# Designs tried in a protein design chat: VH-VL binders against q9nrl2r1430to1533. Part 26

Target 1, 104 residues: q9nrl2r1430to1533
Amino acid sequence: GGVHELSAFEQLVVELVRHDDSWPFLKLVSKIQVPDYYDIIKKPIALNIIREKVNKCEYKLASEFIDDIELMFSNCFEYNPRNTSEAKAGTRLQAFFHIQAQKL

## First folded at step 2 (VH-VL)

Design n6 (framework fv_nezutatug)
Fold by ESMFold2-Fast, scan of step 2:
Structure n6 (fold): chain C 104 residues (1-104), chain A 122 residues (1-122), chain B 107 residues (1-107)
Amino acid sequence: as target 1 above (104 residues)
Amino acid sequence: QVQLQESGPGLVKPSQTLSLTCTVSGYSISSGYYWHWIRQHPGKGLEWIGSIYHSGSTDYNPSLKSLVTISADTSKNQFSLKLSSVTAADTAVYYCARHESGYKYLGDFDYWGQGTTVTVSS
Amino acid sequence: DIQMTQSPSSVSASVGDRVTITCKASQGISSWVAWYQQKPGKAPEPLIYAASSLQSGVPSRFSGSGSGTDFTLTISSLQPEDFATYYCQQANSFPLTFGQGTKLEIK
């Protein structure tokens, strides 16, 4: 056995997952809990899906990875009213992401 | 404020259809949420019967084997339960309730009717 | 169907006691558990949603915790009005299912 290094994308997604404000983004939104979500949001995505894509080397460009993360935040703000806990968590996590992504 | 109230006959004969109505005030049933029927057998716990989503889509407990129909009358702001071919096992207190179906920090039955007692007896 | 199992089925306690009730799901349900209080002849009243979030108007002595399959309701200092039956409920998948209830009785 050898030692493997984590990719820059894997390191960033792990930091997002560990952030206190990641809770709305860890998994796809439940159809039972939010049944109209999939009527409004046409391209659902979550951190677990993004992490799987990183692990499968599906992102060919940094811009593709960034686009998926931004889609996740865009979906949050489209579905959730501005004063909700979800939208507030999304705002803080997106700001954290923008700081970390400057190094990509 | 949101209020729910059940109404319907307290006595039903075996093999007949039980019909109950829930009247909602303070919120339009067509505007959001799931609207549910739940029952409680004497001395037992709670059993979910089924729901109607604000769009009109219905979901039923499979254990009731297609004996359940839930419908809405949006002009009266009411939703109703029909349970066909009742037996003594359907004797229970019946509640209507709203399920708050938001993501994270949401997801309970936040408003309940007072309950109506239904006895199935010949 | 997801089975919810509560423990204990009944508990006797005194005013001022810390009381803990547990609920186990037969499969993973994330944080999608609610807790209810029911007094004789009354409808259930919501206490906790999303495993750990306190329902508006509920006293802070009530708290919830857990994720996945194991969940706990705690009353930090029991008051006379807290003697009731408590139910957990999963909101992860249809059909929605409840625990069998825990009756909290005066010692």
Scores: ipSAE 0.000, ipTM 0.561, lowest interface PAE 14.2, mean pLDDT 86

Design n7 (framework fv_nezutatug)
Fold by ESMFold2-Fast, scan of step 2:
Structure n7 (fold): chain C 104 residues (1-104), chain A 123 residues (1-123), chain B 107 residues (1-107)
Amino acid sequence: as target 1 above (104 residues)
Amino acid sequence: QVQLQESGPGLVKPSQTLSLTCTVSGYSISSGYYWHWIRQHPGKGLEWIGSIYHSGSTDYNPSLKSLVTISADTSKNQFSLKLSSVTAADTAVYYCARELYSTGKGYDYFDLWGQGTTVTVSS
Amino acid sequence: DIQMTQSPSSVSASVGDRVTITCKASQGISSWVAWYQQKPGKAPEPLIYAASSLQSGVPSRFSGSGSGTDFTLTISSLQPEDFATYYCQQANSFPLTFGQGTKLEIK
């Protein structure tokens, strides 16, 4: 809890958004483009939603913020085959996140 | 109804660059995940050439080395293949294909193919 | 590269027969296999994806099975329109690779 934690979450989300590998994660997957996504992924999430939750002070613990980011990566690896550009981007961005999350 | 249609020269001379275009109808290229080029040598099996993702990122078959370039023109709803320094071994039927990841079970498959265009490399 | 080997290379059969085509991957690919049918002068058409899922619009006489390295395509009761060449494809690793094909011919 507090102002320092909120600032840290915002800074980390901004760093993730600006990373070269953020493109699969910027917004929710389209039901029109990927018709079965929501049949497989029961808890969809994306960086724009996480950032909105940060701005609305919905994360009470650093673990809740980390859980939402990890859910985003878990959804990516569940839906996308290992050799896809999405899964490769997810792997690199997740590694970057794990390094940055040590600051939390 | 979504349709893919290949177009390009039927005859190319050795050492020239082969240029093929796939025109997509009934669906936006920017809305599909992957678009592919696949070829089939006379009487032989299928060979994957490469793919382009809707973001513009490309993957190429390493066996074709640095000879292949795939690009997309979203304003024309087309994607194209350039194969440089062709030889008689590049004689084949060339197909374009769509992949949407509609099932999410960790498999990539080509749900829609163009009719194919025959390319002969000879002098 | 993952090599996909089909057997047999050709098979002769009669209408009403049960036909099985096999595909072996050179390494484990989980269930990341698709099957295609190609008729002379036409583009391949998808039949099966994820080893066992039937493509929309494909007759139920077609079925797929397998996991890991060994996969099969079965036609339970062969029809005249089924005489074609069949290809398996692995979707586990780039480059994407196909089997050499199995030609299904009239006996």
Scores: ipSAE 0.006, ipTM 0.567, lowest interface PAE 13.8, mean pLDDT 84

Design n8 (framework fv_nezutatug)
Fold by ESMFold2-Fast, scan of step 2:
Structure n8 (fold): chain C 104 residues (1-104), chain A 122 residues (1-122), chain B 107 residues (1-107)
Amino acid sequence: as target 1 above (104 residues)
Amino acid sequence: QVQLQESGPGLVKPSQTLSLTCTVSGYSISSGYYWHWIRQHPGKGLEWIGSIYHSGSTDYNPSLKSLVTISADTSKNQFSLKLSSVTAADTAVYYCARSDEYYGRYSPFDYWGQGTTVTVSS
Amino acid sequence: DIQMTQSPSSVSASVGDRVTITCKASQGISSWVAWYQQKPGKAPEPLIYAASSLQSGVPSRFSGSGSGTDFTLTISSLQPEDFATYYCQQANSFPLTFGQGTKLEIK
């Protein structure tokens, strides 16, 4: 993709990182702190990995970028019960993402 | 089983330096975690003083200015608090405590010492 | 510094009651709130982390909720051992700060 596409993905990732509800998504879930996470979640991902992929121009299409972010939220809701802080943060951040993604 | 134990009781005169030591058993401080000092005085509740990581990295409550020093002695499995120029306002129960890291922030304090009472009086 | 204000400062309740304690942050702290229980002469003990996650070994009658600035600790069916002082604590910003405490007393 083009310069304008890269700039749009980078800007959106920066906005997600800065959001108050980004804390469960900034880096991969710790295997030490949450040992059963990787038994349940088969495709782990986090904002730092997505940002690295943007910077390396690994997203050829906007749909690939959106799919990775949606995978991140899907993993959150699969592992975390709906009443947890993680799931509630994920719900709010996903809603924010859907609004911002309309710009893509 | 992880256990923390503060030195004390402490009686300190105004303007002197308060020195407390926390002895850790059942876990090696050089293996990780953050090690904290927290105090509690009547009417003001709980106040976080600061933390240390075994590398020597420290964080201090800015309200205590440059008056606080926290150090670790990994060979003795201990960490210590020095609070200089004490006043009556430093009279409190002092606790040592442990926390992990959770998404770039301190996790809750999962193990605490029993607390040691420090009285600052002339 | 972020100020944590608890309400009420004291509450009287009976065994079996549902008790709620609230905590308000002076600015947004996302979900970075922990709740502690302290009994007389003892150190505080953690109950809840990240606003709503239960600490290992803590009874399921304890639950936490909230995000941003407004947080709640709930005890669904009060037991005799639950009479204690409860503290909220924020971990979003340095320095770490605690609420003033809520004393839960026998009615």
Scores: ipSAE 0.000, ipTM 0.596, lowest interface PAE 13.3, mean pLDDT 87

Design n9 (framework fv_nezutatug)
Fold by ESMFold2-Fast, scan of step 2:
Structure n9 (fold): chain C 104 residues (1-104), chain A 124 residues (1-124), chain B 107 residues (1-107)
Amino acid sequence: as target 1 above (104 residues)
Amino acid sequence: QVQLQESGPGLVKPSQTLSLTCTVSGYSISSGYYWHWIRQHPGKGLEWIGSIYHSGSTDYNPSLKSLVTISADTSKNQFSLKLSSVTAADTAVYYCARDPGYSSGHLEDAFDIWGQGTTVTVSS
Amino acid sequence: DIQMTQSPSSVSASVGDRVTITCKASQGISSWVAWYQQKPGKAPEPLIYAASSLQSGVPSRFSGSGSGTDFTLTISSLQPEDFATYYCQQANSFPLTFGQGTKLEIK
């Protein structure tokens, strides 16, 4: 951890938010729109929550930041069948993340 | 108590650059909240212009992306809007606003604090 | 871009009336809708976030509902201070977009 690492987390989250495939991950899934989501997904997370944690300096190590982003992708693949637009967006965004995360 | 206040010229000539500043008091702009610019044309509704994150990263309305620049000066606790090549269509009341996103265990995703607004007229 | 369409564009009502304003998104936005009240010459003030959550300090006569594409703001018993223009806003994705507004006028 340190100031340089925190700046890197902030830049990476913003790059993820701006990515064309970020749409399933921007906000938490609505319980009303998807009633069974929170029955299946026990640790929900989204980019806005991760951004908030970065803002509040809650990540002390790069591994903690990476773990939260990987949890987000894991939740996507657990809930959404492989042939859905959500799962396909998740696959592409995760690949983008893995390339960018090498800088952390 | 957090307050936002817009400032800048009330009159701008066509083809020039409009420059507005939002001064934040009672809260540090560097605390990582999103800060936004919104405008309202005479007799019309609200239009989101863009936002800045505390890291300096910006998001702009695609209709304005080539014309708009948002920046922050944390030492003065201010963030600013520059809109280039203005026309009469840019005549509006301009507001700055805070979006807390996820705060205190709750997701708000609303503009919870607004400035009073500043009127800008684009005329020769 | 997600288009937000409000109905009606204007409504005339009396103190004590139940008033309903609707907002329709051009695509699914989950529950990510905020509602604002704007009085003449003033900045908008937040009323509702996440479709149904009351902003701190907002009177309980205001309520929000809906999910997906169809959202509603209800004022259960209209008060004199409630005559204003109301706006919905989607917070699901960039660019952020507002409805065209509903003007609530004295009958």
Scores: ipSAE 0.000, ipTM 0.565, lowest interface PAE 12.7, mean pLDDT 85

Design nb (framework fv_nezutatug)
Fold by ESMFold2-Fast, scan of step 2:
Formats: C-alpha cells, sequence, structure tokens
Structure nb (fold): chain C 104 residues (1-104), chain A 122 residues (1-122), chain B 107 residues (1-107)
C-alpha cells in the first residue's frame, strides 16, 4: 500500500510554499505578463493548484503527487534559461523537495 | 550506455546551408531535457551553438540565432542542426552533446559525439 | 555574455608534477563551472562539474575548487595520459561559454 496520508502531502506543500525560492511557483504564470508561456508549456501547474488537489483528496498515490511537483519544475526549466532568477530558484527548490520527499 | 554520432556532408560551399544530424543510441532524446550542438574552429576553443529540449523547444547562441535551426526526429532518435548562409568562418569540427538540464548534476555536457569535420570552401 | 579566461595558455610539466590551471569568470557564476579534457583528434570529456564534483570514472588525482569568479583545476601527480588541452565552461547563463583552453605539454 503506497498510499500516503494527506497530512504528509499538505505538510510538504507548506514547506515548499514557505521556502525562499518558492516565488516562481506559487501561482500560475500570468498570460498577460508572459504571453508566450502557454504556447511553450502545455501542462501548466503551480503550488496553489497542487495544494488544492491535496485538499480535495485528488492524489491517491505519493507517485501522483511527486509527478505533479516534478512537472512544475520541468516546466520551469523548459521555459526559463539557466541564467534567470526563476531557473536558479527552481534548481534550489527542487533539491530541497528531493530531500523532503524521502519522508513520503 | 549513451552514444552520440554526428553525420553530414563534410564539405559545404559558401552561402549554402550546412545540415548535420546527431544519432543517439542507448537513450531516448525525449528522456533528457537538453541536447546541444557545439563547434570547434581549427586551432581554437569551443563555441556553443544551441540546444533542443525534450518538448522540442530550442535555445540558440545570440551570435548565430538568425542563422541556426535545431530540430528533432523522435521516431529516429535524432536531432539536427541547420546553419544557413555559411562562410569560411563556419569551418570547424561539430559536436553533439547531452545535458541533463533537469538533473542538478547534468547542467554540463556529460556525453559527446566523436565530432564531424565540416569545411566551407568553394 | 560571460567571458571565461584561462591561465596559463600552455604549461610544460613532467610526470609526477602537481599542475594547477586557473579559470576566471567575468561575473559571479557561483559554482556553475565544468572542466573538460580534450586529446588531439578526440571529443572533450568531462572531468569536473559544479566546480568541485568529480565526474564518475575520473581518477582522484583530478580536483577542482572555487566559487564566484575564480576557479582552479589541479592534477596532483601528473600521468602520461594527462597530456591534453583542458577547458573550463560556465553554465550559469546562456550563451554557454568556454575558456580558451590550456595546453598541457611534456617538458
Amino acid sequence: as target 1 above (104 residues)
Amino acid sequence: QVQLQESGPGLVKPSQTLSLTCTVSGYSITSDYAWHWIRQHPGKGLEWIGSIYYSGSTDYNPSLKSLVTISADTSKNQFSLKLSSVTAADTAVYYCARDEYYDFSGYYFDYWGQGTTVTVSS
Amino acid sequence: DIQMTQSPSSVSASVGDRVTITCKASQDISTYVAWYQQKPGKAPEPLIYAASTLQSGVPSRFSGSGSGTDFTLTISSLQPEDFATYYCQQYDSYPLTFGQGTKLEIK
């Protein structure tokens, strides 16, 4: 049974949200401010959407939760060149996530 | 094991388009986040040309952006470089290389092809 | 563009020597530096990434250090197979840029 408690997913999302490097990931990218984003990124996601899915009990397996978090980071690295503040924040936050996800 | 192999014409006339292909074996080009083209002019150092990501998105060296196109053929597990309006300055050894953009350890070129020599001459 | 400057351009050394090559970035690149070894007629091979992390399979006599703008590659006890050209590369910012290379020659 690889199903994890919702409180574990919620706690991890809260830790990600509170991290200094979460700012590019808190909300969906603005179509008005970044109009080409949705032409490049076909499966947009952000921490507010992931947290909402956790609260609605939409993740049945830890792997589904981890997949959504990894998609978020993949989108960041796909859209943002390495020299951007977004890509650098994503790199640090993803490392933090990998450490915390070992608890799941 | 991952292997990359470049192929192309070797001799290109000035003003023509240089076309090179990189064939990847032992790994899917859709599994990694970036695949790159790098060149080396005779007796000189290395110059990054551009990259293609798993999504098909591309980044190009600004010095070459108007002249370069990189594309992928996932059915053949290949990615290709087209460099238009070539001059003698484009004579170089051309390498393809892998970069695991998603992996923190893979932000450098961990696998390279053998290189293919391209001469631009009339 | 970030410029990478290597020093020296060439160095002559004997087997058993300690060799140090330096690389300077025109701006702060944290630890986003890789080092490559290139032998004549061959593709570059990675030695070090993240300024100081040794690539799997690379002999322990190779080491890297540095942060910010100044980086070094050290070979603690030079072996015959180490005579090659060495390149540093930054991967902090696009376009990706390389140093001009350091040629390590037999004395």
Scores: ipSAE 0.000, ipTM 0.549, lowest interface PAE 16.8, mean pLDDT 84

Design nc (framework fv_nezutatug)
Fold by OpenDDE, second read of step 3:
Structure nc (fold): chain C 104 residues (1-104), chain A 122 residues (1-122), chain B 107 residues (1-107)
Amino acid sequence: as target 1 above (104 residues)
Amino acid sequence: QVQLQESGPGLVKPSQTLSLTCTVSGYSISSGYYWHWIRQHPGKGLEWIGSIHHSGDTDYNPSLKSLVTISADTSKNQFSLKLSSVTAADTAVYYCARGKYYYGSGRYFDYWGQGTTVTVSS
Amino acid sequence: DIQMTQSPSSVSASVGDRVTITCKASQSISSYVAWYQQKPGKAPEPLIYDASSLESGVPSRFSGSGSGTDFTLTISSLQPEDFATYYCQQSYSTPYTFGQGTKLEIK
C-alpha cells in the first residue's frame, strides 16, 4: 500500500510524546516503583496505550480521543499532589493539549 | 539496594559557598522521585533545604531560596547542593535523601545518606 | 509554612512502657505526616508514613494515628533499642517541615 499522512489523532499523539513534559505519561506506571498506584487509579492509561488505540482506529469521535487524554491527566492529578513534578508536567502538557485539540 | 552518600568539604569559611554532592547507587535518579537535601544544626531539629527532580524542577525552602542552588547530573547519578554566603548558622550535618510518594500526599524520606558534617569557621 | 509542634521535648521511660508522642500541625494536613527515629550519629529512619502506615521492616509495636492537625506516635511496649530521638514531618506541602523532636531516654 501507499504511505498515508498521519491522522489528526496520530499527529497529536506524536506531538504529545515529543513534548518535554510527556515523561510521566509515556507508559503505564510501574507497579514495582509505585506499589499502591493501581489500588487508587482504576482506569490507568498512558500515551502508548492511546497511540495503540489510535492505530487500531478505536476512536470514532474526537470526543472519545479527548476523553482518554483527559483521563490520563485526571489520573495524574488524582495521584500526584499539585506541587509534584509529575503534576506540574501534567499541567503544562495538558495546556499544550488543549491548544492542539482545537485543531481536531 | 538504594544508597545515598554525601561528599564535599567539611570546612567552609564564612561568606564562601558550601558545595556538596550526593551520589546515589542502586537506583537511578532519572525517576519520578524527588531528591532532597536536609540539614541538622548541632543540637537542633531537621530543616528541609530543597529538592530536585531529574526534569530540572527544583523546590527550595523559602528561608534559603536566595542562597541555595540544587542541581542534578543524571550521567553520574548525582545531585548537588550549593549554599552561598555561609555563616556559622549553616554549620550542620547535611543529609541527602530520597522523597517517596504515597497516594495523595507529598513525600516522606525513605532513604537517607549517612550525613556529612559541614562546619563554617574562619 | 506549616509548623509542626511536637511534644514532649523529652520523655523518660522504662522497657515495656507505653510511650506516646504528639505532633500538632498549624493547619489541617489530612494524613500527610511521617515519623522518624534518629539515633546518635545516625541519619533519621522512617517509621510511619501517611500518619498510620508502618514503613517496611518497622516493628509492629510502633503505630501512628491522627488526621487533620493532631497526630500521635505510639510505642506499645518500649524495647531497649527504641531509646532515640523521634521526629514528625508534614508531607503535605513544601517547604516540608519537622517537629522539634522528642528525645526518648531510659528512666
Scores: ipSAE 0.014, ipTM 0.675, lowest interface PAE 7.7, mean pLDDT 91
Fold by ESMFold2-Fast, scan of step 2:
Structure nc (fold): chain C 104 residues (1-104), chain A 122 residues (1-122), chain B 107 residues (1-107)
Amino acid sequence: as target 1 above (104 residues)
Amino acid sequence: QVQLQESGPGLVKPSQTLSLTCTVSGYSISSGYYWHWIRQHPGKGLEWIGSIHHSGDTDYNPSLKSLVTISADTSKNQFSLKLSSVTAADTAVYYCARGKYYYGSGRYFDYWGQGTTVTVSS
Amino acid sequence: DIQMTQSPSSVSASVGDRVTITCKASQSISSYVAWYQQKPGKAPEPLIYDASSLESGVPSRFSGSGSGTDFTLTISSLQPEDFATYYCQQSYSTPYTFGQGTKLEIK
């Protein structure tokens, strides 16, 4: 993608990171603290990895960026039952993302 | 080795409730995954019925939602299907299965029970 | 609901043949397709997930391809044990839906 498109991805990731509900998504889930996570989740991803990919210009299309963000939310809802604090944070952050992503 | 085994009556009368249980061995239901019921009508394709997670979270096929209840008993390592108000159209082989989720690729079924035949007849 | 249309419904082939089976989704589903093999009287067994990823233990003669709406399962050199019914499944959203099946028969 172009510099403008890359800047838009960076701005959106920064807004996600700063959101109150970003805490489950900031870094990869710890295998030490959650040992069964990687038995269930085979494509782990987090905002720090997505931000790194943005900084390395690895997203060529807006759809690729959106797919990685949606993968992150999908991971959350797969592992965490709907009534957990993680799933509730994911639901709110995903809604925020959908509103902001309309600008892409 | 993960194994799933269906059990329950093979003959159910119209308007009654079909009840099946899946017993899981070699893996604890409380360790994760969604656990699914899938059926196959005679000489026809596969139809997904619904799923459960050990937390109690359920997802049902909208075409069956008012008629289906799936429950789990983690102490027995079992999950069960109840399908109410059955008709001849519910005659099928019923399978239980484990859903394996890969992000960006969705959910597919990596272990299946052998299947149990249920006939709805008076 | 996402409809999966599978073709052909039946194919006759000989050992050593290259066989292709196709599956079409009613909407774009990216790579969210799995393929299964079912032998008479047995449960389906997974072959492929994520459109092209081979399930552990499945012979390399099986391959999957496609993205969006059009998907293909290929058997590069048919073996006697491969005569079975094959099903595609969309893994994109619930309710999960399957193709109607392709019966692979000995010629």
Scores: ipSAE 0.007, ipTM 0.598, lowest interface PAE 10.9, mean pLDDT 87

Design nd (framework fv_nezutatug)
Fold by ESMFold2-Fast, scan of step 2:
Structure nd (fold): chain C 104 residues (1-104), chain A 122 residues (1-122), chain B 107 residues (1-107)
Amino acid sequence: as target 1 above (104 residues)
Amino acid sequence: QVQLQESGPGLVKPSQTLSLTCTVSGGSISSGDYWHWIRQHPGKGLEWIGSIYYTGSTDYNPSLKSLVTISADTSKNQFSLKLSSVTAADTAVYYCARDSRGYLTGYEFDYWGQGTTVTVSS
Amino acid sequence: DIQMTQSPSSVSASVGDRVTITCKASQGIGNYVAWYQQKPGKAPEPLIYAASSLQSGVPSRFSGSGSGTDFTLTISSLQPEDFATYYCQQYYSYPLTFGQGTKLEIK
C-alpha cells in the first residue's frame, strides 16, 4: 500500500507490541527451548518479523499484513492448548487486533 | 561453554560512527538464540540497545532506533553494533549478551561479554 | 516503556545479615523479572530468572519472590563476596528495561 497505509501498519504493530498480552508474540519461538515447535508449525512468525516487513515496505496490501498477523495467532492456537496462558493471551490480543484492524 | 568477546575502538570522535563487534565461541550464533547489545554509562545503570536473530531480524530501543544498526555475520560467528552521530552521552561500557531463555518468550541474559569501554571525546 | 524502580539505592550491611532489595514495575509484568549481580569492573552475572528461579551455580542464600508489580531479592546470610551492585530487569515487553541498581556496601 501507500505511505498512509504503511503508517497505519506501523501504528498497529506498535499498539500490539505495547499490549499486555503481546508477550508470547514478541519474537520467534526458540528452537533450542521448544525443539518440537518447528516440527508442528510450518510457517513461524512473530511481531518482530512483521514489524521488519512493515519497515521494509514488504506489504503491498492491507490483506497481506492482516494475513501475517492472523498466521501468528493461528500458530499460537495450533501449538498451545486452549487452557494455556499463551492461548489465553492470544485470544485477548487477537480480539484487540480485530477491533484495531477495522481502521485499515 | 559459550563465550562472548567485544572488540572495537576505545576512542571515537563526536559525530562519527561507533562500530563494535561481538565474537561468539563455544556455540553458534545460528542456534536459535537472540543476541543483544547493552551499555552502561559511567556510574549509572544498564541500558538495552537492541537485539538480532541470526537471519537479520532486529529490535532496537526506540530511544536509539534512528541511530543504531545491528548486523550478523554467521560465517564468522559474529554480530556487530553501529551507532551513528555519537556524542559524549554515548561514552559507556558496551556489552554483548545472549538471550537463550524462551518457551515463546524470555529475555534473561545468561552469557555476557567482558565489556569494552568506549570514550567519545575530541 | 515499563519503568523498574529499585529500593533502596544503597544499603550498608554486615557479613551474616539478611538483606532484601525490592523492585517495582510501573505496570503488571507477571513473573518476567531477572536479577543480576555486578562487581566493579566486571560484566553483570545472572542470579534469578522468572522472578524466583535460581540460576545454575548461584548459592542457595540468594532467593527471589514476587509477581505482578512488586519483586524482592533476598540474601539470607550475607557473605564477603556478595558486596556488589544488584539490578532487576523486566522481560515482559520491549524495550527491555533495568532498575537503577542497588549498591550493597560493607558497614
Scores: ipSAE 0.000, ipTM 0.550, lowest interface PAE 15.2, mean pLDDT 85

Design p1 (framework fv_pamlectabart)
Fold by OpenDDE, second read of step 3:
Structure p1 (fold): chain C 104 residues (1-104), chain A 122 residues (1-122), chain B 107 residues (1-107)
Amino acid sequence: as target 1 above (104 residues)
Amino acid sequence: EVQLVESGGGLVQPGGSLRLSCAASGFTFSSYWISWVRQAPGKGLVWVGEINPDSSTINYAPSLKDKFTISRDNAKNTLYLQMNSLRAEDTAVYYCARDSGYELKGYYFDYWGQGTLVTVSS
Amino acid sequence: EIVMTQSPATLSVSPGERATLSCKASQSVSSNVAWYQQKPGQAPRALIYGASTRATGIPARFSGSGSGTEFTLTISSLQSEDFAVYYCQQYNNWPLTFGAGTKLELK
């Protein structure tokens, strides 16, 4: 993508990180805290990783960026029951993301 | 008596759009999560998506996320499903189903409409 | 997504006999499993929720059991009106998923 797209991705990641519901997504899940996580989730991703990819200009299309963000949420919803704090936070953050992503 | 009544189904060409409605009565509609579930002819049940009471949370089946839009009008006790870019594989009976969560009875579908048939064919 | 596998696909049983339907989840869904009955031309009807709790108005001959990944619906003594398709469903994780169903038919 162009400079404007990259800036837009960067800005959106900043907004996601600053969101109150970003706490489950800031970094990869700890194997120590969640021993079975990586047995279930095969494509782990987090906002810090996505931010790094943005900074390295690894996203050529908005769709690639969006796919990684959606993967992040998908992982959350795959692993966490619906009534967990993580799932609830993810639901709200994803809704926020969808609104912001329309501006890309 | 809890009732859910779907409408809006019919024949549509591939690539076309259709908007389904689900009219609810007999309960406080604005307090419940509501889902769409579809069933292709002779096939099983497939969850389409859900919407929470105030529409702040809408979840979709991954394969349908970009094609379908769920919304609701609590003043009209009505649930909607906007379907775009329809394909033959979207042919199905579409049900609206109430989530039992408000009553603290889990999150299963305690009431279903009779469904409305959507046929996508050229 | 969590895959719900029902077996057998078709079960032939005589009236008055016991029917046992299996549902297996690809990963743990705790007890967040529901069972539905569907007759031809009708909408599904809830039978069991929370793996083992009968929905309102459901006869005592229907029972559910299981937790984690293995679940069972049992009909202790089949009545003529019980021949239908039965679906299990998990509502533990998104997306919500159903089994492919078990058709319970008259032997």
Scores: ipSAE 0.033, ipTM 0.691, lowest interface PAE 3.5, mean pLDDT 92
Fold by ESMFold2-Fast, scan of step 2:
Structure p1 (fold): chain C 104 residues (1-104), chain A 122 residues (1-122), chain B 107 residues (1-107)
Amino acid sequence: as target 1 above (104 residues)
Amino acid sequence: EVQLVESGGGLVQPGGSLRLSCAASGFTFSSYWISWVRQAPGKGLVWVGEINPDSSTINYAPSLKDKFTISRDNAKNTLYLQMNSLRAEDTAVYYCARDSGYELKGYYFDYWGQGTLVTVSS
Amino acid sequence: EIVMTQSPATLSVSPGERATLSCKASQSVSSNVAWYQQKPGQAPRALIYGASTRATGIPARFSGSGSGTEFTLTISSLQSEDFAVYYCQQYNNWPLTFGAGTKLELK
């Protein structure tokens, strides 16, 4: 770990947040709007939570950061059927993430 | 007659890379989602990933996300699987399978290739 | 991911008998379930899709039923060529997942 890892995490989160397909991932899913979400998804996460963890230096290894991003996508695909706008946005953003993560 | 023919399998050393091909004929290749599915000797079927008609959407099994890259060349009616950082656990017959869904709608696998064997051993 | 559980792992039956194979999903997959047959040394062959629709060229003795989380494949009168491994698959959510298979073997 070090300064270079933290800088890389910050840059990658900013790129993900600014991507057109980030809309399903910006904030935690609302229990009021989607009541069954938390019955199915046991480890909810979103980009705003990951960004705060980066800001607080909670990621000591690149693998920990990557695991949280992958958990976010895994949750999306587990909850949302393949043909939904959420799932399609998730597949495009995940592909973008994999390209960017090669720099880590 | 719909046909899918895999090739490129063989013996590779741990840590090595290999690219598999799947040649399609008898249908409009550019209109279909195609998947890679693998099967370890004596084991069940495991989905590797899929690619849509225009390559704008590529989905991978989470366990294989950083090792495999799926691509296609619609002009050549060919699907590819680039495999990197191979380990003994990647030893399997690799099948390409046509998703019966058209354009944006995924479905079941209506046609399968005969498979190509990849053995990862020293 | 959605886990598909098949039972039994092995079913020993005689020609002419009825075979019933079970497949359970860890959460609802609607009717988006397919069944495949695989013989030794061969690629899988599609039998059923949409839980109950027979694929082209598949004999009438094969039938599928179920929705949501519980699915069944039935072979009404076993022929010698039906001794194979059968896999169920959900295509409702990513990643696509298969059951571990049920092997039909001669009693």
Scores: ipSAE 0.013, ipTM 0.697, lowest interface PAE 7.0, mean pLDDT 89

